# Ledger of designs, part 324: VH-VL binders against o27280

Target 1, 266 residues: o27280
Amino acid sequence: MDSMNVPEVLEIKRIVEESESVKTFIFSWDFRREVRPGQFVMVWDFRDEKPMSVSLIDPVRSEIGISIRRVGEFTDRVHGLSEGDLLGIRGPYGRGFELMGRDILLVGGGIGMAPLAALADEATARGMRVDALVAARTADELLFLDRLEAAGVNISTCTDDGSCGFKGFAHERLLTLEENHDMAAVCGPEPMMFQVMRILDERDVPAQLSLERYMKCAVGICGQCCLDDTGFRVCAEGPVFWSQELSRVREFGRYRRDPAGRRVPW
Below, E stands for the ipSAE of ESMFold2; O stands for the ipSAE of OpenDDE; V2 stands for 0.75 times the mean of E and O plus 0.25 times the DockQ between their complexes.

## First folded at step 14 (VH-VL)

Design D98 (framework fv_marstacimab; at its last look DockQ between E and O 0.91; V2 from the best seeds 0.80)
Fold by ESMFold2-Fast, scan of step 14:
Structure D98 (fold): chain C 266 residues (1-266), chain A 118 residues (1-118), chain B 112 residues (1-112)
Amino acid sequence: as target 1 above (266 residues)
Amino acid sequence: EVQLLESGGGLVQPGGSLRLSCAASGFTFRDYAMSWVRQAPGKGLEWVSAISGRGGSTYYADSVKGRFTISRDNSKNTLYLQMNSLRAEDTAVYYCARKSNYGSFDYWGQGTMVTVSS
Amino acid sequence: QSVLTQPPSVSGAPGQRVTISCTGSSSNIGWGYDVHWYQQLPGTAPKLLIYYNTKRPSGVPDRFSGSKSGTSASLAITGLQAEDEADYYCQSYDSSLSGSKVFGGGTKLTVL
């Protein structure tokens, strides 16, 4: 709404170090611009602009948080900033998660836990029972466990190397979880999301999945806004989709596009 | 251990209504999605409807949408199927089935016969 | 018509091997959805025979086995016995249908 397409220069109020590679940047926010879990913003360092999911939505403190993983030149520069420094924020963009029923399963991989942490806060505030399956390659890469625990979320962990919780992948852990849920929300690497989606489909659990890879659409300079078979524009109609919509997309979970637009297997 | 017992079937006129019940025992009912699966005389299995463990989501086969309503009462360990606007082609044995974490129907009731005829 | 195709009947003598096919498409088995198999003895409810493509419930003998490749699945029965005479159904999930579990048309196994 209003001026969401014009970057607003905001002061970094607080920085939380989530891991060696992830920081959450917290800003004062005017909630006359609504923000919902699952939406993203464009973060501008006065040189480059990149899409980032909102990981904290706190209208009581009038704060939002944006969690950023260090993966390249832009994010490395942003990680070098301190409290009191300035960043440009444009947005929010995209559709947020929808909540239904009495309980929800969150399945997050790596930085994909960021939008799910914001969703966990909303779900618990609405009185839903929240179970979270938090997955990473190693224990040191598991994110938001303390925040989820403080919110009253029931947590299961899994790591590829077995350093914390179940040894294996998220979908393998999911198969050992006997409890059914009224809905699920999933965010993480696309191959993980594909495997989790098909299991939830077979269990009669409606799932929403967040597709991070298409967020460059927000700056209007991408050919990656559309899913291969459906033509959905992720920045306009996503990034959050119901599983039944994604199950019709032949590209989902099988291959991605590199920076040159070439098909590469996951 | 796990038991499912259907009831409420019978003979009904076209356009009529019936409510089927399935009493569950031997497991934590609220932790499992439940389904109704039917079988017309001499025919194969057809999935009809499903409900999530706490009742927040429901699914229906196209053949029954708008006519059938699935529900559950977890305090009574009971699954229901409200069948309205019944047609001759709804004649079948109706099975209550539990959905496993692998997506299979791991336990089935004995079935209850619904006959739609004048 | 069923979206999963099974032969309507198969027959064998005691001790023989029989195979029952379940042919799907890109929207179900070919998409990666799992296949389960059910045995229905005359006059009884279906019972789970094979789940998650290859797994056996407790009490199912190892002469029953399942497999899945491409858009199809198969149930193999070795050492055929008279008590195996039953209807056999495959079941999967189809993404093109509204939340639908789909069953094959069923295969009547006759032990001659």
Scores: ipSAE 0.803, ipTM 0.916, lowest interface PAE 1.1, mean pLDDT 88
Fold by ESMFold2, look of step 15:
Structure D98 (fold): chain C 266 residues (1-266), chain A 118 residues (1-118), chain B 112 residues (1-112)
Amino acid sequence: as target 1 above (266 residues)
Amino acid sequence: EVQLLESGGGLVQPGGSLRLSCAASGFTFRDYAMSWVRQAPGKGLEWVSAISGRGGSTYYADSVKGRFTISRDNSKNTLYLQMNSLRAEDTAVYYCARKSNYGSFDYWGQGTMVTVSS
Amino acid sequence: QSVLTQPPSVSGAPGQRVTISCTGSSSNIGWGYDVHWYQQLPGTAPKLLIYYNTKRPSGVPDRFSGSKSGTSASLAITGLQAEDEADYYCQSYDSSLSGSKVFGGGTKLTVL
C-alpha cells in the first residue's frame, strides 16, 4: 500500500556521471506508480528532503533516473553516495508536460535539461520531430548530448563562454534559429525561461515551462510553493505551466521567495 | 526573394462563406508561422489569425473565433483562411503575413478584398 | 479602442524630426514584449520599418529609429522627407489576450 507522503527507501542501482557537477541516480521502480516527464520526486537523505526532477523513465527496464546537480550541502552529501547506498523517494508529484502536434522544441539550461531528456524520449517514441537547444555556462556542463543524439534529436548548443556552439545566452541563440514548432518545452534558470517565453509567445509557439519553488509537503497543503498574485501552488498546479498561466504571475523571472517569505532576486 | 500572393476575395452576402488562399515562395514555408491581418476601408490594421509552421497550433482574434478557420498545406506552400458566417464588419482587405524569428511581420502580401454586403 | 495607443496624427516640415508614441500596459510592452513598427503608404500593403524595438531591416534608412521604455515605445524620424507621408503602426504581443497580436490604432504622418 503506497503512500505519497511517506518516502520509500530505495537502493541506488547505478550512478551515471553526467558532468563534473551532475550525477544521475538510477533506481528500480514499480510503474504501478505512473511517472510523467516534468513531474518531480522528493529525495530524502535521512537528514533533509529536496525536490528533484525525473530525467529517465524506463518502464521496459523498470527504472527511473533522478539527475542531481551539486549546489549545496544536501546535494554534496548525495553526490558522495555510492551504488548500493540508500535514498528515500516519495512521489511522483506535480503536473507534467503535455505533448501536442508533430514537432517540439526543447530549451534547456543546465540541469533543466533533465526533465526535457525524459520528454525527448517520449516525443521521439511518438514519432515527433524533436529539436533541442541545450544551454550551459561551459561545454563541460552541456547535459545529455549523446543520449539526445542517439534518440534522433536535432541538437543546437550554446555556452555562456563560447566553448561549444553559440557563444551567449539561450534566448540569443533562439533568435538566430529560424524554425517554428508546434510547441516548446522549457526548463532552466528562471531568468532564462522568462526571456525564452517572451520570444516563443511572439513567434506563436505555445510553450510549457517548468518552475522551481521551495517545497515542504509537495501535495498542495502547506502553501510554501505558492506563486504571488495567483495562488497557484507549484507542487500541485505545476511545476509545469503553460505560458498563458504564467502571464498572470508578476514574480516570474523577476524574483522568488525564500523559506522565510522574503523576496529574493534570481 | 520572399513572395506572398493572396487570392479568393470577393463579394459575399452576410451569413455566407469564403475561402482565402495565400501562395508562398522564396523561403522554407514550413519553418515559419503565418498570420492573416485585415484592414477595413479607412481603418487600421487588425490581426485575425495565426498558425504555427508545422500547423499544429492555431490562434484567433476574439472577433472571429468560431467563424474562421486557419490552415496550411506545407506540400503546396499555401496558407488558407476559411471564413464562415460572414458579417458586414468582416469587410476588409485581408493580408497574408509571415512571422519572423523576432516576432515581427517581416513580409506581407498585397492583400485580397473581401466585401460583405446585402 | 486599441490596446496600444498612438496619436491619430502628427506633422512636420521637411528636414525636421518627428516622433510617434505607442503606449501600452503591463500585459504587453510593460510585461517585456517587443515592439515592431510598420509603414503603410496609401494604397499599399504595410511594410516592416522597425523590429525588436530598435532594429532596422535592410533598406530602411538610419533616420528611422525606435526605442522602448516601461510601458511605451517611440518611433523617431529625422530628416523628414515628403515620401515619409504615410500611416505608421506599432505592434506587440498582449499576454492577457492569449496568443493575441495587437496593433496600435495608427498615426497619419503629414509632411507639411
Scores: ipSAE 0.734, ipTM 0.894, lowest interface PAE 1.3, mean pLDDT 89
Fold by OpenDDE, look of step 15:
Structure D98 (fold): chain C 266 residues (1-266), chain A 118 residues (1-118), chain B 112 residues (1-112)
Amino acid sequence: as target 1 above (266 residues)
Amino acid sequence: EVQLLESGGGLVQPGGSLRLSCAASGFTFRDYAMSWVRQAPGKGLEWVSAISGRGGSTYYADSVKGRFTISRDNSKNTLYLQMNSLRAEDTAVYYCARKSNYGSFDYWGQGTMVTVSS
Amino acid sequence: QSVLTQPPSVSGAPGQRVTISCTGSSSNIGWGYDVHWYQQLPGTAPKLLIYYNTKRPSGVPDRFSGSKSGTSASLAITGLQAEDEADYYCQSYDSSLSGSKVFGGGTKLTVL
């Protein structure tokens, strides 16, 4: 048994309130265990376990951060925790983002900005130019703006209601941007990602997209996160996929599976 | 005003090489992906190659992969197409085209003729 | 042989309405990729006529319109004029051809 599959009980060092519904939980991390932006960990509150993206990777402080949106019973419990409380963490799992070129575009929606924030830190540390399109329904749901700005990221915001930045959806804002980047990384609601992907494909911008699916084992054995036709396991072959890979995935942007495995539209 | 001007076309023998250039003006060159599109005499349009605005990514049609190389010099506002191992079927007018934000080709040059013949 | 299929030719009298079809598949138009149209007058370079399925660039009259549905797209020309005689090409993106930009075979429009 690989030690990475055994949850480590870790103390919450600090909690950052990112928004009304999102908190980042900071943990000490032994960086002998490598972690990459785009990978996820399984978070265990001793009752249930859920996959969460890593949103902060800080080798200097020997810390990682996990950003969690409050959306259900599990996350309600986690959001009720305080500094000094304990959580079980196992991982990291999955394929993370790859960086290429000199100029990168990040397109994120809502909590999808979590893995992209980590990627932004790595990219800027490597001396890359980073542009980020940060989308949310409203201004108060925009995540990591101060953090990104501090890192030197050029930020463009987009909100459904126009409360901040461009009024409209991320793909609409993207169509107004004239710059052509070497690579793009995308994470957010799947319908958003679908629209953004096709535009980037048409622009000849290589794109990586991070998918979200129900994952239980995180090691590619249970099959719950399998994508139709391709057999791709989001936890093993993903969650980060290249555009060319997703172009073969019939369900991408069209339908998903509920916790019972039933096919439902987005 | 956006302008694209192709040059470098001519007659070449099969197996030979040719280098096309496209001089761009009237816009911020580095911000736009560029493409080469060709048209054989009396035939339709065929996409050949594309390059990202900053030159970090390149794409090729299967028909030219391994033989053609697209590049750009943003300091000179110039797009290039190095064509090696030329074949008769490569005979065409080669157009330089700018990629719009929508993925369309919004501006085209007048083209340069490449003839591959023994 | 083109990935996108167009009729080789269409014709109409001045003032009439003509349509040019562009039929694709599940890997291009049907996947959701956008369709663009180009007009090529005899002896000239192509010109962008319609972009993003339905949008007209500046200078293109409203007689030209584009539509997309399912795996196909269509260019409609109303009030046909003599100067509309040209070749018309649809263009999209195909994910099955290593990310290729794909053109239709072209349609020759003759004004009678």
Scores: ipSAE 0.798, ipTM 0.902, lowest interface PAE 0.8, mean pLDDT 95
ESMFold2 (binder alone), look of step 15: mean pLDDT 92; pTM 0.942

Design D99 (framework fv_marstacimab)
Fold by ESMFold2-Fast, scan of step 14:
Structure D99 (fold): chain C 266 residues (1-266), chain A 118 residues (1-118), chain B 112 residues (1-112)
Amino acid sequence: as target 1 above (266 residues)
Amino acid sequence: EVQLLESGGGLVQPGGSLRLSCAASGFTFRDYAMSWVRQAPGKGLEWVSAISGRGGSTYYADSVKGRFTISRDNSKNTLYLQMNSLRAEDTAVYYCARKSNYGSFDYWGQGTMVTVSS
Amino acid sequence: QSVLTQPPSVSGAPGQRVTISCTGSSSNIGWGYDVHWYQQLPGTAPKLLIYYNTERPSGVPDRFSGSKSGTSASLAITGLQAEDEADYYCQSYDSSLSGSKVFGGGTKLTVL
């Protein structure tokens, strides 16, 4: 963050329909303010402000893209906008993904593929081999397959209902993928990410995971220190964490807390 | 068909060095993480070090960190363990082991004996 | 200290059922990490016996089975045979900042 941190009002340059419920909003961007895969921006519709992961980073065209799923009043209003309309954007914020080694496995669930699509672009540009496991409840909720294919990514799919690729959950599909990787990046529903992280740890694959619920911590909306359920302080800027950091957070993937502080299963 | 063959063990004095090798065959070597696991005479198994398939990530047990270096040459299908500043407690049979997609050690070599003694 | 605890020895007569326990904690088995079991016959390298808590590699008899509950795992051997005399090791992963593969101390099975 900086002390003059206010939203810039930017024109929607282009809108891409990713699915019936997901759109990518593309804006011109001045890359004097660097953006890395895994970072997010605050999107302001002149009423409410919400964190959204950056899904496209294109310095050649001087563009960023933000993918938004329609889930409530704010996102319904934003989905009603057209090219030429205005949104407030501030950021980028948060800890981005780090790349290491010569190959990477991306594991994305639903809208979680959005930040991973941006990461795929960076990894391929660096000459890394990229494999992606793209998971969703149904075939029509699989996102960015054409974009990943165009980037030269090796794609595997799975759906809960079996409508595309492997029938089952991401972690079940992961067990059938024998090839090892130098690193992995994971983003999706927290229970999925927990199961995937556990398997990657056991395979000696260092993983980074992006957690939406920690995006607000990165902008200082909550304190910079978080407590895990053992009572020990975890002080790290999100939303991207190494699996070793998340292994200390016993709530990860298992439960959340209600307003009274009680553990509630996912 | 999968075969792992260790070599390079022997007798060495405390503070000395040894380089172990493991020749792999019967599978696509670069697609598997590899580990070294040791066993002191009459004792149990202890994981020592691991390396990812392309060599971009390495891991070490605290007991050997800073003294041992794991590496691989995928063009030669060979895994290495460079052991420096050897101590009496490093005396063990050293096994080369392949890590499966389930996280298990699914294939093991025959082992090579390292004896650290004056 | 050993992070996975096994009894040092267990014994049984031919045809009996024996179990070998592997006791961990909230940072390994209790975290959800999988347990694998290895059989080491005298004078040989370890061999994978059970992987992913319950799965058997090709060639492992149905007499061997694995289970996991809470912070512990067990290897069961039914219809015990003389050729089952061996050392048995459990193995899991421990969740720490560095992360590591951890083995139990081993159990010597004697067939009386």
Scores: ipSAE 0.741, ipTM 0.892, lowest interface PAE 1.3, mean pLDDT 88

Design H1 (framework fv_bamlanivimab)
Fold by ESMFold2-Fast, scan of step 14:
Structure H1 (fold): chain C 266 residues (1-266), chain A 119 residues (1-119), chain B 107 residues (1-107)
Amino acid sequence: as target 1 above (266 residues)
Amino acid sequence: QVQLVQSGAEVKKPGSSVKVSCKASGYTFRSYAISWVRQAPGQGLEWMGRIIPRFGRANYAQKFQGRVTITADKSTSTAYMELSSLRSEDTAVYYCARDDQYEGHFDPWGQGTAVTVSS
Amino acid sequence: DIQMTQSPSSLSASVGDRVTITCRASQSISSYLSWYQQKPGKAPKLLIYAASSLQSGVPSRFSGSGSGTDFTLTITSLQPEDFATYYCQQSDDTPRTFGQGTKVEIK
C-alpha cells in the first residue's frame, strides 16, 4: 500500500503492567500487514513519534503488543494513557529475526526481552526448544518471566544485585551455562550484547542481535547511521544483524554517535 | 505452594463497613493483579474490582463505585477490600483471586470470607 | 457491560455421559473466555482459559472451544466429582462478567 508511511490511529485495547517502568500496549491489528519478531513500529502520540519493538504477535486474536519502558517525556506521556485512548502506529519496519534448527537460546537485558518474548512465542509454536537467559539490574526489572514459563521456555535469570538468580551480568551467567544451541538471539544494552556475542562466537553458535539505537533512520528520517568499518547502514539493513556482520564493526559495543555524528563512548 | 488466604467471617450491622484481607504467598505478589468477586447465597459470581499491587491501581465495577475500596500492602503481600454503607443485600461470600494480566483468568482463589449483614 | 448468558441453566446427567455447556457473549470477546467449576461451599476452580487452554492439573476430559460470541465447554466422560456448577467469564473488557452458571446434577 502507498500509505504505508502514514500512521493508523488505533485504540489501546488493553494495557499490561510488566513492571514499574514497563507497560505493554495491545492493539487490534490487520494481519494483511504481516509482522514478525524483531520488527518495530513507529508510535505517535500526536506530538512525537518514537520506534518501539513489537513484543506480542497474535494473528489468531488479530492483536499486536508493544512494550514501552518509561525513559523520558514521550514515554511518560504514553504511560499516562488508558485503555480506550488512541495512538498512531505505522509500520512494521526493519529486518526481523530468522529461526533455524531445533533449539534456540534467547539472551535479553531489560526491555530487550520485549522483541525476544515475541520470538519465543514463534519458536515454541514451531516446536523448537527454547532456553532464555533473562537479565536485569534487579528482580523487579526482570520481564516476561511468567509469559515465558507459560510457553514452556526453560528460564535462567541473573541480576546485577543478586536479588534473583545468578548475581552478576548476562555474559558472566552465560559462561556458567553448558548447553549447546543451534542458534541464539540477543537483545539488550549494547555492551552486554557485545560480550554475549563474543562468547557465542567462540562456541560456534550463530547469533542474531538487535540494535535499536538506529531505528528512527529506518523510516528515512536521516542518513547519518553508517557504521565506520563497513559503511553498513544499521537503519537500512537492521535492526537485527547476524553476529558475523557485527564482529568487525569497530563501533559496536565501544561507542555510538550523537545527532551531529560525533563519537560518544558507552 | 501458590496460595491466597483470607480473613475470617464477619457479622455486621446495616450502615457499617467491612474490610476483608487476602494474604498471598508462593509467587511474586506485585506481578499479578488481585480481583475481588462476591457470591450471595444461592446466586452466581459478581466481579467487584481489581488492583495491580505494583502501582496500587484499582478498577471497580460501576455498581460498587463509591462504596468499595481495594488496596494492597506490598510489604506484607496482602490485598484488602473494604465495602462501606452495608445493606442486607451485601450478605455474601467474598473471594479474592489472582488475576492474570494478559488473559484475565483467576487462579488461585482464596477460600472465601462470609460476610453477614443483619440487624 | 458485556453480558454472558449460559445454556442450559441446569442439566441432569449420569456418570459416563458427554456434557456440553454453552456460553454466549453480548459482543465479540475474541477468545478471552475462561471456564470455572464450583462445588457447594467451595471457591471456584479454573478449568479452561483463553477459550480452549486446559489449566495445569485439570483432567483431559474437559475441553473448551469457540471464539467471538459463542463458546462451549465439553466434558467427554462425566465422573462423580464433576457434578458441580460451571461458570463462564469474559476478560476482554472491564468490568469482568460471569455467566449465570450451569448446574450439572446427578440423574
Scores: ipSAE 0.254, ipTM 0.690, lowest interface PAE 5.3, mean pLDDT 87

Design H10 (framework fv_bamlanivimab)
Fold by ESMFold2-Fast, scan of step 14:
Structure H10 (fold): chain C 266 residues (1-266), chain A 119 residues (1-119), chain B 107 residues (1-107)
Amino acid sequence: as target 1 above (266 residues)
Amino acid sequence: QVQLVQSGAEVKKPGSSVKVSCKASGGTFRSYAISWVRQAPGQGLEWMGRIIPRFGRANYAQKFQGRVTITADKSTSTAYMELSSLRSEDTAVYYCARDDHYEGHFDPWGQGTAVTVSS
Amino acid sequence: DIQMTQSPSSLSASVGDRVTITCRASQSISSYLSWYQQKPGKAPKLLIYAASSLQSGVPSRFSGSGSGTDFTLTITSLQPEDFATYYCQQSDDTPRTFGQGTKVEIK
């Protein structure tokens, strides 16, 4: 009955090392419990629980993948695990991406490429043309390039330091790309997403943006996952939002909220 | 696009060691894993182990554990397979191949290195 | 270790024939199966990955099917260049393992 609110203990089937700081953990999954790109799960290491976006969805193989960046004690412990070890998984939660039209632009920064990699698989399976702009601080932090290429995605890269592709930020690279798209999906640091959203709005391209902050309320009814004066809750109404929804939120791209709901500048 | 070029044929005495090289060119060596597969004369393909060069992590088939060492030099985009305590049964063609992280298929393959162990 | 068994071990065929090679895994490997072609004195060449995905540049007469434990490679209308040994390989677990090979020889 409460299956989505109780962690299921799953064996780590495979671990893919994406970069020095990112690993993808692959689990067998019963797809009677549907998972869509843009949704997240709660990962439990039997001490702490953290929200993680699903980066691989493969109903044919009955597998999901969760990509985790090493950024603290929890993720450091999880990165120390081996194939055959156990983790608790609860979910999925949240609203996933919606696909429309015949072509889509993906714009991802760092670990934000994780949910977009899953979306790329679904979009290509539907016969959509997929263009991806993959952004990171350095070449070593660009994620999923081999997976995207294998899926038939047209890839553009940019790095802050110029070590791969365009030298500069995602929004600066996007200004040099002139092809129209029926829609876009964006995930990464909020300042990047804000700048990208502005450009897409000027081009009249509807965009969906994934806000991965404040997803600690796993039951989806707490107020901790809240977007400013609109009252939207990321875990209940997100994490994926259309650009027209976010353009009315003063918080987006300007400040964030801590777990106590206080405003913190970017 | 990526090409794998292996070192030349070797003739070794029983009890010695051999180190075969596999140099990647034309692509991003650091983004993929490299597997080593051997084939004895008239026999099938046998997987020995793999390394992810970027992280220096290697896994070996149990049959070869203790005798095989797989390493990589990122500065020269070269992977190595060293097999020690050679026996006549180790006479084979040794291949390196790029190992896909998600699917685990092998493409491209090196041209192969013939290793003959004879007294 | 996952054991891979191919059938038949060898077969004789004529140009234009439909050739079917089967591969069985000792446990479920979902669709983590690849097929390779090897000609004498040459390295193996990838034909099919993910059980049914045709590698770029491989002729459409090659196709793969199956899931779980039973897999099939089919060559429709065999050509002279197709006389070779074929291997299946699982990538669901480490160690990676191959079938024993199927030799397709001219009748």
Scores: ipSAE 0.358, ipTM 0.723, lowest interface PAE 4.3, mean pLDDT 86

Design H11 (framework fv_bamlanivimab)
Fold by ESMFold2-Fast, scan of step 14:
Structure H11 (fold): chain C 266 residues (1-266), chain A 119 residues (1-119), chain B 107 residues (1-107)
Amino acid sequence: as target 1 above (266 residues)
Amino acid sequence: QVQLVQSGAEVKKPGSSVKVSCKASGGTFRSYAISWVRQAPGQGLEWMGRIIPRFGRANYAQKFQGRVTITADKSTSTAYMELSSLRSEDTAVYYCARDDYYEGHFDPWGQGTAVTVSS
Amino acid sequence: DIQMTQSPSSLSASVGDRVTITCRASQSISSYLSWYQQKPGKAPKLLIYAASSLQSGVPSRFSGSGSGTDFTLTITSLQPEDFATYYCQQSDDTPRTFGQGTKVEIK
């Protein structure tokens, strides 16, 4: 009923090819509707809607960016669009990241770097010291390294195959990093986020994690719930959660839900 | 590295209350959950409840709900378990244990506190 | 409540024997299963967590397996210090529940 719940039809102003499989779509945005890092929008191609994290927030240029990985029919259609074409955008939705302290760590895997890139921009603009651990399967899938460097972020990389930086997984690389941080923000595949969260908890670093599975819950279309520490099924608003909120969710990092709501191992 | 040290043995009358302490030594308390488990003479292990300091919340087994209160003092790294309206069936050794958030296993354990309810 | 049942309740064994203890959950608990060793007058000691993960400092002769409802603790080549009571514990749901225990006695 209000402007956030009705799609605005917006012209694609620019397309940035981040990798072979990832593009950032840039739109003019009226910042009377504030957007914060960690929030998402619903992208409508006039056939289907999908939630997408906001990866660029630029009030000076009055633009937002949405980074989309090519993974199926909807994203294939969107990747086929050109500058000047139209998409419907609803939102923003969900709770965003909360910045605290002076020194922060960002840990991103694959497309999970998208919302963290927006967070890095805000944190550096506030004068915070930002360390980013950027993880991917291969060097070609490391995202936003040039944006992070331009923002003054201290970057560490790791790839599963060793093609760039540390050879191994994000949590293995994190174990070799000795610097303390006031908070961390984590986004990527759930198994990666689970392992990273465990290490940060052991180091007493409060962490915020962004979970794709909770984007549908935030817009009120969620019929799926995670089990908490009592076995009670609960629907929660996301996508950003503090690690202490997730420590009670037994399914985090271990199970996903199919469309019927049944538990399926990752 | 972390060790849990419990308060000494107690002898209590039926109808009274007992408060057992569990102090974390050699580590921080804020990042741990603490579970309380009891063992009656010759019997198995029975979970009573836990406190999750990060959440600021305690959860209890239904059998003990209304009689057990589990609290934590983060400044002294000490957890407490208070059991009220004591009965002879409450005679047991009471253990505290560090509770892993992710897998739910207990390690380390305190040495145990013997509570005897006798008249 | 999830009920945990161990088998056998007791067994007699000799040093060098292979010992197996089973634990059955009344409903699926995935891999949220731990094994503990308890000696008389002592607190329990963690041996295995997540059904099959060996706790640091625990001898490699101890191993765990299983998922869902059926779990096994195996002790390969029993040693004198292994005569104790063993408990399984589920952490899939609240309340956390333990098996009744399996006492491993010298033959």
Scores: ipSAE 0.006, ipTM 0.417, lowest interface PAE 15.7, mean pLDDT 84

